# Ledger of designs, part 335: VHH binders against q84jc2

Target 1, 232 residues: q84jc2
Amino acid sequence: MSKMRNLVEEKFLEFYESWVIQLELYLHQLLIAHNNNTMSETELRHLISKLTTHHKAYYTAKWAAIREDVLAFFGSVWLNPLENACSWLTGWKPSMVFRMVDRLRKSRVVLVEAQVKKLEELRVKTKFDEQKIEREMERYQVAMADRKMVELARLGCHVGGESVMVVEAAVRGLSMGLEKMVKAADCVRLKTLKGILDILTPPQCVEFLAAAATFQVQLRRWGNRRHYVTHS
Below, E stands for the ipSAE of ESMFold2; O stands for the ipSAE of OpenDDE; V2 stands for 0.75 times the mean of E and O plus 0.25 times the DockQ between their complexes.

## First folded at step 22 (VHH)

Design gi1 (framework vhh_7z1x_3; at its last fold request DockQ between E and O 0.79; V2 from the best seeds 0.83)
Fold by ESMFold2, look of step 22:
Structure gi1 (fold): chain B 232 residues (1-232), chain A 125 residues (1-125)
Amino acid sequence: as target 1 above (232 residues)
Amino acid sequence: QVQLVETGGGLVQPGGSLRLSCTASGFTFDDYAMNWVRQAPGKGLEWLSAISSGGGYESYADSVKGRFTISRDNAKNTLYLQMNSLQPDDTAVYFCAKEIDMWTQEYPGSDFDYWGQGTQVTVSS
């Protein structure tokens, strides 16, 4: 009964499938809004708000789940291998979202000088925040290897209750450190997303959100075609 | 001002049940995960349960899994904890806690920014 060995994986898979279905429905609305020259600013702002609320809902569910098992989010069963390969600390890399902005600028979105300046400031801040997290992750891994791995190696000859307790304590410590780093990364992700949406006009926000949702949906579809056979 | 008010605590016999409520005001309740945390006499804080902003995901500490059920009614701005099969070790002050605003801040190193005053649950015969 392999599918029932990790309750967090089963529960979050169910949540994530529903969440992606709703994202696809919002993508449809974003594409309609993109093509509708008569939509009011109020209507656009409502749609943008629905998307931001939807993204927030994902993260509140994620944080609830990682309290039970953060490791489920490293190589997640609800993502295909391509989606997992694109992950940085359990999600999209904040600095890479600016590639999406750059792509839109090359196609049809015209930004004024003030927007470009603010986006560059945000890009620099986002990269700085990423690097801080990466350095903290490195220091954590080194500290764990220096203290815990030496102790585990020394216990290799005395297998029993003491060895199990030391391993369990090391895993607990690793999980707690990983939880904090994942949460720090998620806050950078959401703050970066908010920063972009605050700089862009409502029509530009619709363009950006449509591009982002399209990429996420296509990455999922493209990766899933290698796993055509349905498993139940 | 953000306010969280717990009610429903009291004295109950071992094996009994109790339902806690937490009424929220001063923020958009629907935007945040909500949590239950308890503190037994002379002990530290113990996280018990979380529920996502839309109610689509719930999680539980091992100590209460299968006995406690978290829920929320976003129309009433109210968080609930149904506690069944209570044991003397469940005696504690129970707090509801609001998750931080992930959207507007750096991670401050802790998950909760506002707490209620707590409600006392005592399990004894």
Scores: ipSAE 0.784, ipTM 0.921, lowest interface PAE 0.8, mean pLDDT 85
Fold by OpenDDE, fold request of step 23:
Structure gi1 (fold): chain B 232 residues (1-232), chain A 125 residues (1-125)
Amino acid sequence: as target 1 above (232 residues)
Amino acid sequence: QVQLVETGGGLVQPGGSLRLSCTASGFTFDDYAMNWVRQAPGKGLEWLSAISSGGGYESYADSVKGRFTISRDNAKNTLYLQMNSLQPDDTAVYFCAKEIDMWTQEYPGSDFDYWGQGTQVTVSS
């Protein structure tokens, strides 16, 4: 059964497909920069800036779309089931990036003591922020389920103009709560990413961004192969 | 210092068109999504439209969908709102709003950190 997509889903799908294509192009550039060691520090910084701008674009688009329909992002029809399964509050879990850094450290990236300390501080803070958001999300979910969700279920069975209005109001209320949590999570994501990039040297940033982009692209590819989903 | 200045408002007849502009300064314009919000007399703030930092994605409130078009020129640090098929209920003060810096702060509970002074749009016969 082809899931009926709403207009927001369709629009964001188109955006995301384009965004991913561009990400792949940047990934290619990152890999070249990393493997050839031919780029100056200035050139590397420019490349990093392009990537960060690209990520900023995604989240600004996301927030724009959320204003129309935050629920679309809990379904995320532009993602395959594997990508969705790995999602935390409609995106990647912030603490995951530290695992990526750790992997890099074990392979090719040499961090000085000062960097290691700063990363650890950032990791602790990030974890704290994640937990805070999770607790708040839980609170909202429980509160919504007790009153608003029950009301939606009850009133949804009644066909009438007044009932429809009440249901719509309830949905809006729920959406506002969810939107707040999603946006809070996004801020933690971006703050964490920025924090890491500020700690790493330009060559290290390139390597990190390449690894992150690779993971994202591969996850999408793996999921698509598994579920026979084709995204143009 | 961040500054947003709206222009282009005025008096128009029903069915008419206006193009609003918002000139931004004091921050890296192309790093932020921009929004249009309006406030009608005696009513609260109503979000109308958003455009992503790169201009690759636009969103609209149901009340203006199909009639209003948001756009931006990052080279000119300018946000636009093309308003067509204007109706009397579109009468309001229109504001451009800058979104918060998602990279440097926790979510403060609001999407916007700076607003312009607004421009008056009046739709009347």
Scores: ipSAE 0.914, ipTM 0.968, lowest interface PAE 0.4, mean pLDDT 93
ESMFold2 (binder alone), look of step 22: mean pLDDT 81; pTM 0.822
OpenDDE, look of step 22: ipSAE 0.890; ipTM 0.962
ESMFold2, fold request of step 23: ipSAE 0.768, 0.763, 0.774; ipTM 0.918, 0.912, 0.918
ESMFold2 (binder alone), fold request of step 23: mean pLDDT 81, 82, 81; pTM 0.822, 0.827, 0.825
OpenDDE, fold request of step 23: ipSAE 0.911, 0.901; ipTM 0.965, 0.966

Design gi2 (framework vhh_7z1x_3; at its last look DockQ between E and O 0.85; V2 from the best seeds 0.83)
Fold by ESMFold2, look of step 22:
Structure gi2 (fold): chain B 232 residues (1-232), chain A 125 residues (1-125)
Amino acid sequence: as target 1 above (232 residues)
Amino acid sequence: QVQLVETGGGLVQPGGSLRLSCTASGFTFDDYAMNWVRQAPGKGLEWLSAISSGGGYTSYADSVKGRFTISRDNAKNTLYLQMNSLQPDDTAVYFCAKEIEMWTQEYPGSDFDYWGQGTQVTVSS
């Protein structure tokens, strides 16, 4: 069992590394567009579309990986990541993206009143969706208390035929519930991203996407020691 | 109108190989992960394999890992499943399935929004 879980984590990290390298190439294009104002609105929208497609592609790969083993995204001490996050279910809390928006507002970007109102409405909606996920997570508290059963299944140290079947069933039930919650969180992340990009003008979107990509690249350079927290 | 058409099914001997194709239309194929799912006689649906939108990540159910290979050709809007070392318990109707749109929906509790009519695979001597 531990080999299958390690293999999923290894495969996804290989994908992730390639994905971040491509993100760096897009970041270069975003910085050129931001610094030199050399692109038409049509060209900016095309670049923004490339970035949004790239972000969605990450999640199509993530969902494929969590179908195989969602626990690979929680690391070896899954209770700790869950606790550190009601556990923000293998990613950055969706509402943290608004820290990038707040940074934009403190920089050279001027947001009009209509944009500010729409962004605050989106922030409230995002936090509401987060709370719904947190309530669902509370229903899995007893499964988390059975951590010993999960650890035995992960290590492949089975104690007996019928006992193994009970442990495997419990792990499978927990994994299916966690999978659904991770996917729900990812939909909130993507919907929030799309909402922000729909509210901002194309030049503002370029600045936002550059800031987000810079942050993600810097997290990778820090070693990505805890994969489950490196990307939302 | 979204359409998924599976082909390549048929009768094959145990240990044999078969290649399934799924031709997609009515949506931007490159934007979505694609999946293979099967239904054996008298049984429920079993997920087999997924491939990310760009093809950079693939995953497999334990029951087919090492024997089946998923691939896609985005230029041809076509999904493939190479099936090797087939056994009688691989007998089923095989469906390709489109992953849901992530941008505009809350997660509905199901990963697939469209699938085809399926293609029959029968493994028998």
Scores: ipSAE 0.741, ipTM 0.909, lowest interface PAE 0.9, mean pLDDT 80
Fold by OpenDDE, look of step 22:
Structure gi2 (fold): chain B 232 residues (1-232), chain A 125 residues (1-125)
Amino acid sequence: as target 1 above (232 residues)
Amino acid sequence: QVQLVETGGGLVQPGGSLRLSCTASGFTFDDYAMNWVRQAPGKGLEWLSAISSGGGYTSYADSVKGRFTISRDNAKNTLYLQMNSLQPDDTAVYFCAKEIEMWTQEYPGSDFDYWGQGTQVTVSS
C-alpha cells in the first residue's frame, strides 16, 4: 500500500536526500566549531556562509519544483509524518526559531541589551508576517469553494475528453494561489533567519545554526523510527 | 549592474535542435536559481524551465518536458537551454530570468527580478 509518487515527488525526494546528507556534514562542522574556541572569526563566518548557501540552494530547488507541482509539497513524501505534522505551509514555522534563541540564552549565551531589543523587534515582525500569511491562506481556503472547485467536484470521476481540460484548468488555478502562499511563507522564513544571523555574533550564529540543524535532523530521525519510514 | 545576455537563437526546421546560452554578470551567479521563459507572438509569457543555484534540481513546463534540457556552468556564469524536436509552436522570443533574492524581501508576486533582452527562435519549414 505504498503511496504512488509522481515525477516531481521522486525528483525532489532524491534531491532532498542528498541535501540532508550535506546538512548533516555541516552540522558536524558546526558542532566542532561550537566546541572549538580557537577558531577565528573569519573561519566562523566562512562556515556560516557555507550553511546559508546550502539553505539557499534548498529553496531555489523548492521553488523550481513548486512551479511544476506545488501540491506535492502539501503532502511531502520526502518527509515523515512527524516532519509533516510540524510543518507550516510546507516548511518550518518562522516564529519557532525564537524558541531556539531562548534556548541559547539558557545555555549561557550572553546577549547584550541591544541584541535582545533587536531580537524582540524581529520576533514581533515575524509574528505579524505569519499572521498576515495565515489570514491570506484562510481567505484562499474559504474561496476554494468557488466556480472552479464546483466544476471539479461536478466532474468527479467522470472525466474524459474535454472534461480533462476543465479539470486541469481548475487544478492550475488552485495551484497558483497555493504557490504564492508558499513562496510568501518561504520569504518570511528566510528573512527571519537572516534577521537572527544579522543580530548574533559569529560564535552565537554557529551555536544557533547548530541547534537548528540538530533539531531538524533529530526530528527526521525520530519520525523515521516511529513510523518505520524509508525514503530510499 | 546585473546583465543577462541570451544567444543561440535562429531559424530552424521542424524537428530540429537549438542550444541557447545566457551569460550572466553583475551578481553572484551561483547563488541564484535561473529560469528560461518565452513569449510567442500575441501570447503572454510562458515559463519553461528552472535550475537551482547549484544545479542539483531542474524543472520543466509540460509543454517542453522531454524535449528541452536546462543546465548551467557556474564557472562560466552561463545558463543553457538545449532544445530538441522543435515545433512551429515553439516559435518565440526566449528569455533567461534571474530568481529573486528571497532573503531580503517579501514575496513581491514575481519570481524574477532581472531579464535578458531575449533571443528569437523561429521554427518553420
Scores: ipSAE 0.895, ipTM 0.963, lowest interface PAE 0.4, mean pLDDT 91
ESMFold2 (binder alone), look of step 22: mean pLDDT 81; pTM 0.819

Design gi3 (framework vhh_7z1x_3; at its last look DockQ between E and O 0.86; V2 from the best seeds 0.83)
Fold by OpenDDE, look of step 22:
Structure gi3 (fold): chain B 232 residues (1-232), chain A 125 residues (1-125)
Amino acid sequence: as target 1 above (232 residues)
Amino acid sequence: QVQLVETGGGLVQPGGSLRLSCTASGFTFDDYAMNWVRQAPGKGLEWLSAISSGGGYTSYADSVKGRFTISRDNAKNTLYLQMNSLQPDDTAVYFCAKEIDMWTQEYPGDDFDYWGQGTQVTVSS
């Protein structure tokens, strides 16, 4: 059975498809840069900047979309089931990127002691922030069984007239809370990413970003093959 | 110093149209999503529309869907709101609002970090 999509889902799907295409182009550039030791630091920094700008674009679009319908992101139709299963609060789990850093260290990337220390500090901080958000989310989810949800449940499918307004109000209240949680999670993601990029040298950044983008793209491809998902 | 300046407000008859502009300065305009928010007399703030940093995505409140169109010109550091089919209940002060810096914020409390002074829109016969 085909899932019915709302307007936000359709719009963001279109946006995301375009965004992913551009990401793949950048991934190609990152891989070239990674294999080309002749690129200047300036050129590498420029490439890194393009990637960061691209990510900024995604999150600005996401935050625009969640103002309209944050619930769309808790069942993201633009993602396949594998991508969704790997999602933490509508995106990648921040602490996951440290595994990518560890992978870099195994691939002849030499980190100086100062970098290792800073990365560990960042890892600890990131983990703490994740846990904090998880606690908040749990609290929020438990609190959902409040007056608003009771009203929503009470009205059920027999909604008409004035009851519609009550249901809408309840949904809006819930959505606002979820929006805050999603934004908080996004901030942890972005701060973690920025933190890593600030610690690594430009060549190391390129390698890291290439690894991250590769994982993202491959996850999408694997999921699509497994579930025979086709996107427009 | 960040500055947002709204223009284009005025008096219009029901069914009429207005185009609001917001000129931004003091920050990298094309790095941030921008929003339109309004406040009607005796009412709270109401979010109306948002546009992503590159303009690739737009969103709208149900109250203005199909009637209002948000756009931006990053080369001019300007945000726009085309308002069609205006009704008396659209009477309000309209504000341009900058999205917070999501790269530096933690657990954001506020949706926006900078606002314009607003421009008055009055829809009346």
Scores: ipSAE 0.895, ipTM 0.963, lowest interface PAE 0.4, mean pLDDT 91
Fold by ESMFold2, look of step 22:
Structure gi3 (fold): chain B 232 residues (1-232), chain A 125 residues (1-125)
Amino acid sequence: as target 1 above (232 residues)
Amino acid sequence: QVQLVETGGGLVQPGGSLRLSCTASGFTFDDYAMNWVRQAPGKGLEWLSAISSGGGYTSYADSVKGRFTISRDNAKNTLYLQMNSLQPDDTAVYFCAKEIDMWTQEYPGDDFDYWGQGTQVTVSS
């Protein structure tokens, strides 16, 4: 009935819980900075740096974990069902982050014409990169189906140690291909985030990061309430 | 510019221990995951262990799990590998490797952009 957690799931759950707690602490700092116009540009850049370092740290831990078990990141035990349902290749979809940018424009924040142009160029590039990854995923799935058909035919022809070695090689190939696609998606996520932060001014970056962190925290809290309340 | 220098290799008897160090320069060390990789004589590269940028997550290949411990000291820009219960099969050149900058580039199909020169570990009785 209950799922048995493997080592990667156990270790990453511990890491992720700590990471989310720290994100919530940074969110409090972002909200104070957003509402306080007496902070210097240097102070804002320091806070922005803390957030970018925190996001980088997540991905360095993720990549360390997926070297042991990439499949743990598909339907992750450290995420609630709502969070998992919203994932695209083990994380947030890069193009969706522009919803936060659109909210900046609704909040009477003035984006100068040069910023708007650069953001639209980045949005187009981000969608192109997403489509590239989606095409690679389709090719991977086709290639894996072809390999599986060949291996199933060979298993039907003989039994023995050679069949075990071939199956093990096929499983390694599946995991390695999936790792590469997840890592490609992560690089698109991080390049998109960096691109947005490079275009925005420090006060605008603080507003953007606060909105993004708020959404992530609310998605987690909302999904936890629905999941645990309805199953109790 | 980027430089990684491994030290601490040498000759040990089976069951012995060594601690490897990797000193980093030319980049912001605490922004990147670091890894240990080895190459035994006549063999390919074998990934051994990874540590996240802040040290909060570590991972190990099955071949070294329980015997090797990765750590880092970000104040000293240094990566470590504590190797215990060494056996002849652990004989290899040991490299530290820097993970790519995920922040600024498209995924190039490989995780590591810079390597050290390596340090020889020989386990022989």
Scores: ipSAE 0.752, ipTM 0.912, lowest interface PAE 0.9, mean pLDDT 84
ESMFold2 (binder alone), look of step 22: mean pLDDT 81; pTM 0.814

Design gi4 (framework vhh_7z1x_3; at its last look DockQ between E and O 0.87; V2 from the best seeds 0.84)
Fold by OpenDDE, look of step 22:
Structure gi4 (fold): chain B 232 residues (1-232), chain A 125 residues (1-125)
Amino acid sequence: as target 1 above (232 residues)
Amino acid sequence: QVQLVETGGGLVQPGGSLRLSCTASGFTFDEYAMNWVRQAPGKGLEWLSAISSGGGYTSYADSVKGRFTISRDNAKNTLYLQMNSLQPDDTAVYFCAKEIDMWTQEYPGSDFDYWGQGTQVTVSS
């Protein structure tokens, strides 16, 4: 009863497993840094840079994979059901990170008024961008019942010969639209992340990144325990 | 200034092999995914292959899957495309293309922000 995986799913699963392992290592370093008040600003910035580079690397791989099969990411087999349920357009919802910032404030992180103002501006912008993408996605989903989908539905049970080409063309068309939406969402994610990091001090960045990474790792662990998921 | 320079193109017989190179400068090469794209005479651009920034993930178009292999040497700022079992329909100008900076830019509808000048590959008996 195991779900059949295609080549892209298998390849990305392997990549993601390795990526998560490295993320956990960085999380460990972030936690050490967070609890070590002796680290210099230079050292903190270096750690922040390593982690941000790691995230960038993920999206370079994601976009490479999406070009081959974007549909794989709408049923990501490398994620457990809990992770998938918490996903917005194949990843974390950008606006959710502001909840993490709020948590930092509750943990006695002192933000100056200027930072608070900038964060609010960023929050508003992020929400706007999310809504824009959601509207576009809705439009796309409604439009899916177009000629191509009709052809796909018509041929779905009687695929052979020339009909295979028609079906493939239809699927490609659909995939292209989805790919654009996913990429747009990814850009909002990264811009939001960068925006937050640009507003926060290096110590605050480390704390934020530690919180984010912890949440990601724990979500994976919780989901795996609940659903007894094995990826390897 | 960003620069991408493709080399390795040429004339080859059907069934032959070529290895293309793309040398990059003017940006941090190991932070960006790289792509190979081609344009055949009278046809549009066709994406062929992509490789992640660290080289940990590669993807291919169905048209070249099993025949072409993308790789990179970040120490040399060089992208490669090994092309095997070449066919006449592989005749095209081949370009290396840099992916956009997702960290700082909005998705404008284009996947790439810089291209090389291309290298001609001709497969003919």
Scores: ipSAE 0.897, ipTM 0.964, lowest interface PAE 0.4, mean pLDDT 91
Fold by ESMFold2, look of step 22:
Structure gi4 (fold): chain B 232 residues (1-232), chain A 125 residues (1-125)
Amino acid sequence: as target 1 above (232 residues)
Amino acid sequence: QVQLVETGGGLVQPGGSLRLSCTASGFTFDEYAMNWVRQAPGKGLEWLSAISSGGGYTSYADSVKGRFTISRDNAKNTLYLQMNSLQPDDTAVYFCAKEIDMWTQEYPGSDFDYWGQGTQVTVSS
């Protein structure tokens, strides 16, 4: 069975390709800012604002698309298989971002005790929010573990008139619950990102955003290649 | 503080067109998705269309696809809805709505935090 593409999937693929290209351009600016010790705090905060605006813009587009088809975001056509394998509830897992902070702390970023304490508090809160969502998702996992199974049910290979209506109602009910869960997860992602950026200084934020963008770009590049090339 | 003001409603014949505008103030307009929602007489709210913060993605309810076009001008803090091929069923009060601040809130169970006063659209022969 070939993967079914609808208008939502085609439109969002176009949006996502453009969004990633712009992320790569911002990564270039982050790397310049990282290496330029003459940039003012105002200039750094402006660049940080551009990055946060860019990330928020992704979610405003995602939520618009979800209103038409939330299922498109489970096993997305605009992501390669490696990117999809790393997804948690249609996006990056909030607790994963703290591993990046920990790696930066061990290499380049020096944090004071107050920052370390606040980051640990945020990590605990983020993990608690994640676990709450995971518990709720367990109720839906059998229905949504395989996007293809949902597609087959909707296509109605063996379905009569009354069976079609029952299947459609069941899919609509699952879709409504999934929309709410995806939106809850997205708010946890963005609140976690905001929390980290509020704790870090502007130069530290630039380091963190550069590392995050580098990881996302590398994950996309590595997943698209078959020539045994590794970028780190 | 946050204000959304719709204009452009009125009486139109079936098959006619209207362009609605929504002027926004009190928040950073280009940071948020914007939406059009309507309420027909005696009915609940019906979501019609959404546009992403930069304008790069738009979506529509099936009831208005192909007839309505959402757009925004972030330099003018203005949201638009071009409404073509209007029919009597389109008679309603039309609201613009601001999407919640995903950045600072737990998901509250609803997508919109601020609404305009609405503008009346009446399609009658």
Scores: ipSAE 0.766, ipTM 0.912, lowest interface PAE 0.9, mean pLDDT 84
ESMFold2 (binder alone), look of step 22: mean pLDDT 82; pTM 0.830

Design gi5 (framework vhh_7z1x_3; at its last look DockQ between E and O 0.91; V2 from the best seeds 0.00; counts 0 for: unsure alone 63.3 < 65)
Fold by OpenDDE, look of step 22:
Structure gi5 (fold): chain B 232 residues (1-232), chain A 125 residues (1-125)
Amino acid sequence: as target 1 above (232 residues)
Amino acid sequence: QVQLVETGGGLVQPGGSLRLSCTASGFTFDDYAMNWVRQAPGKGLEWLSAISSGGGYTSYADSVKGRFTISRDNAKNTLYLQMNSLQPDDTAVYFCAKEIDMWTQEYTGSDFDYWGQGTQVTVSS
């Protein structure tokens, strides 16, 4: 029961595999830094910068791919079923990262009152932004039974000639709406990440990023073991 | 100040080739994805191609797939578009466009925040 992949899926799969490999390398460095109290603040900031740049690069690639086929990301073949199941609008849910921050606090990371306050403010903002996007998504999903979708349904499997153009137009319309929502979600993700990193000290950032990267990598590993997924 | 300057446009015969360049300044070029967009006479803007910040991923519109190739040289802050097998319907003003800063900005429906002045490409016998 192998899913047929389109060209975008194949290209992005290749990209993502390489990207994950690099992420694992950075994770290794983060873990070393976390366990090494001799690293200077400058060195820590440099490491943080490299990782954030790496994440930014992912989203630039994502947006490039989305312009070709946003639908590919709603059934991401480069992810295993567990990863996909944990996805919110084609990625991690922004508010999830605050759980990671809470875990840091439980691991004896001491946050000053000012940091706690700022994190709470950011959490509230992030939740608001998520809800806004979710409302838009709901509206869009409810509106899916519009003229274009009706036409698509009417055509069914009997597509030929002029019907192909109608189907393509319908799909394009749907894709455009989805693309906007995905991009909005991506911005909320990155802004939330930046917000957290701006509040935390460099050592705290390293610990947070290590935790996040670990979760991402482990989720992939767990999912792959469970479903015996081979991407390449 | 952000500046994008396109060059390389001109008149070419059908089946010919051109190479466009876009020189960027005023921002960290290698931190952003770059795009090519064109506007034909009497038509709207058409996205053609994108390249990720590190150059690790490229995408193309169906209209130019197999004919156009996007690339970048981050050391030179330059974006390129190799255009082969040009046709009359490729006649347009070609723009390079910088993607928004997703790190700091909210999405407002626009993917790009800066454009070049454009370069004219005319394909005619």
Scores: ipSAE 0.903, ipTM 0.968, lowest interface PAE 0.4, mean pLDDT 92
Fold by ESMFold2, look of step 22:
Structure gi5 (fold): chain B 232 residues (1-232), chain A 125 residues (1-125)
Amino acid sequence: as target 1 above (232 residues)
Amino acid sequence: QVQLVETGGGLVQPGGSLRLSCTASGFTFDDYAMNWVRQAPGKGLEWLSAISSGGGYTSYADSVKGRFTISRDNAKNTLYLQMNSLQPDDTAVYFCAKEIDMWTQEYTGSDFDYWGQGTQVTVSS
């Protein structure tokens, strides 16, 4: 397990570093578009499309990696401790993205009544989907507390050949369940993101995407700099 | 009208190599992860490999890691599987599969929405 986890962790770390660098480049383009009203609607839609394609690409890579090792995504080596502490089922919590929308409304973005209504409907749907997934996670917590699983863990810790097969089967069963839950959560994340972008106008989408990318980049930079400053 | 067509199967000796291709049409190929799956005689489906939409990440089942290489050419809408060091237990029908659209589709436990018809690989002395 150690070498296989290291391989997935090494490969995804390389992917993620490249992915974040490209996100930072797109953030620069979003900030230019945000600060300059000279871009056409077609140009804004093209930039928005690049961002959505970039986010989709992350998830296709994630799902490929999860096939090998879903546990690597719980406490990931490619994230700093602050980023990991903010994770809900291996990623951002869908309902929390609406706080970013709310902040934009207070500072810069004027939303029409129809948009506000649609966003509230989406917020309710998103919370419903989250609660469904959280209920499934509770089922796994109960299953992990199962006395039979405790016996299997004790057997694997103290014995050899037969116990290894039983422990490996139990781990595979838990990993398959976790993989399903992570994929369900990812689909809620992407549907929520799509829903927001479908409700907002192109200039509003650019402001939202810039705010989201800024938060992600700043969280990474602050977490990395804090470690460097306080440790070195 | 989604179509996935596998080619490149055939008969090969143990230790030999084959390169499978999967030509895609009817959807935007470079938006989706693609996968290889096989079915040996009398067995169920076995996932082998995945490649992310841009090709930036690849993954493999333990049974083929180090021997098989997945790749894609998004300009040609084609997925590839280079298979080296083939053994008799690699004998199977090999399918390419398209991952679901995470952007629009709800996850209901199915990872793939479209499959090819498969290509036969037989490893025999």
Scores: ipSAE 0.770, ipTM 0.916, lowest interface PAE 0.9, mean pLDDT 85
ESMFold2 (binder alone), look of step 22: mean pLDDT 79; pTM 0.798

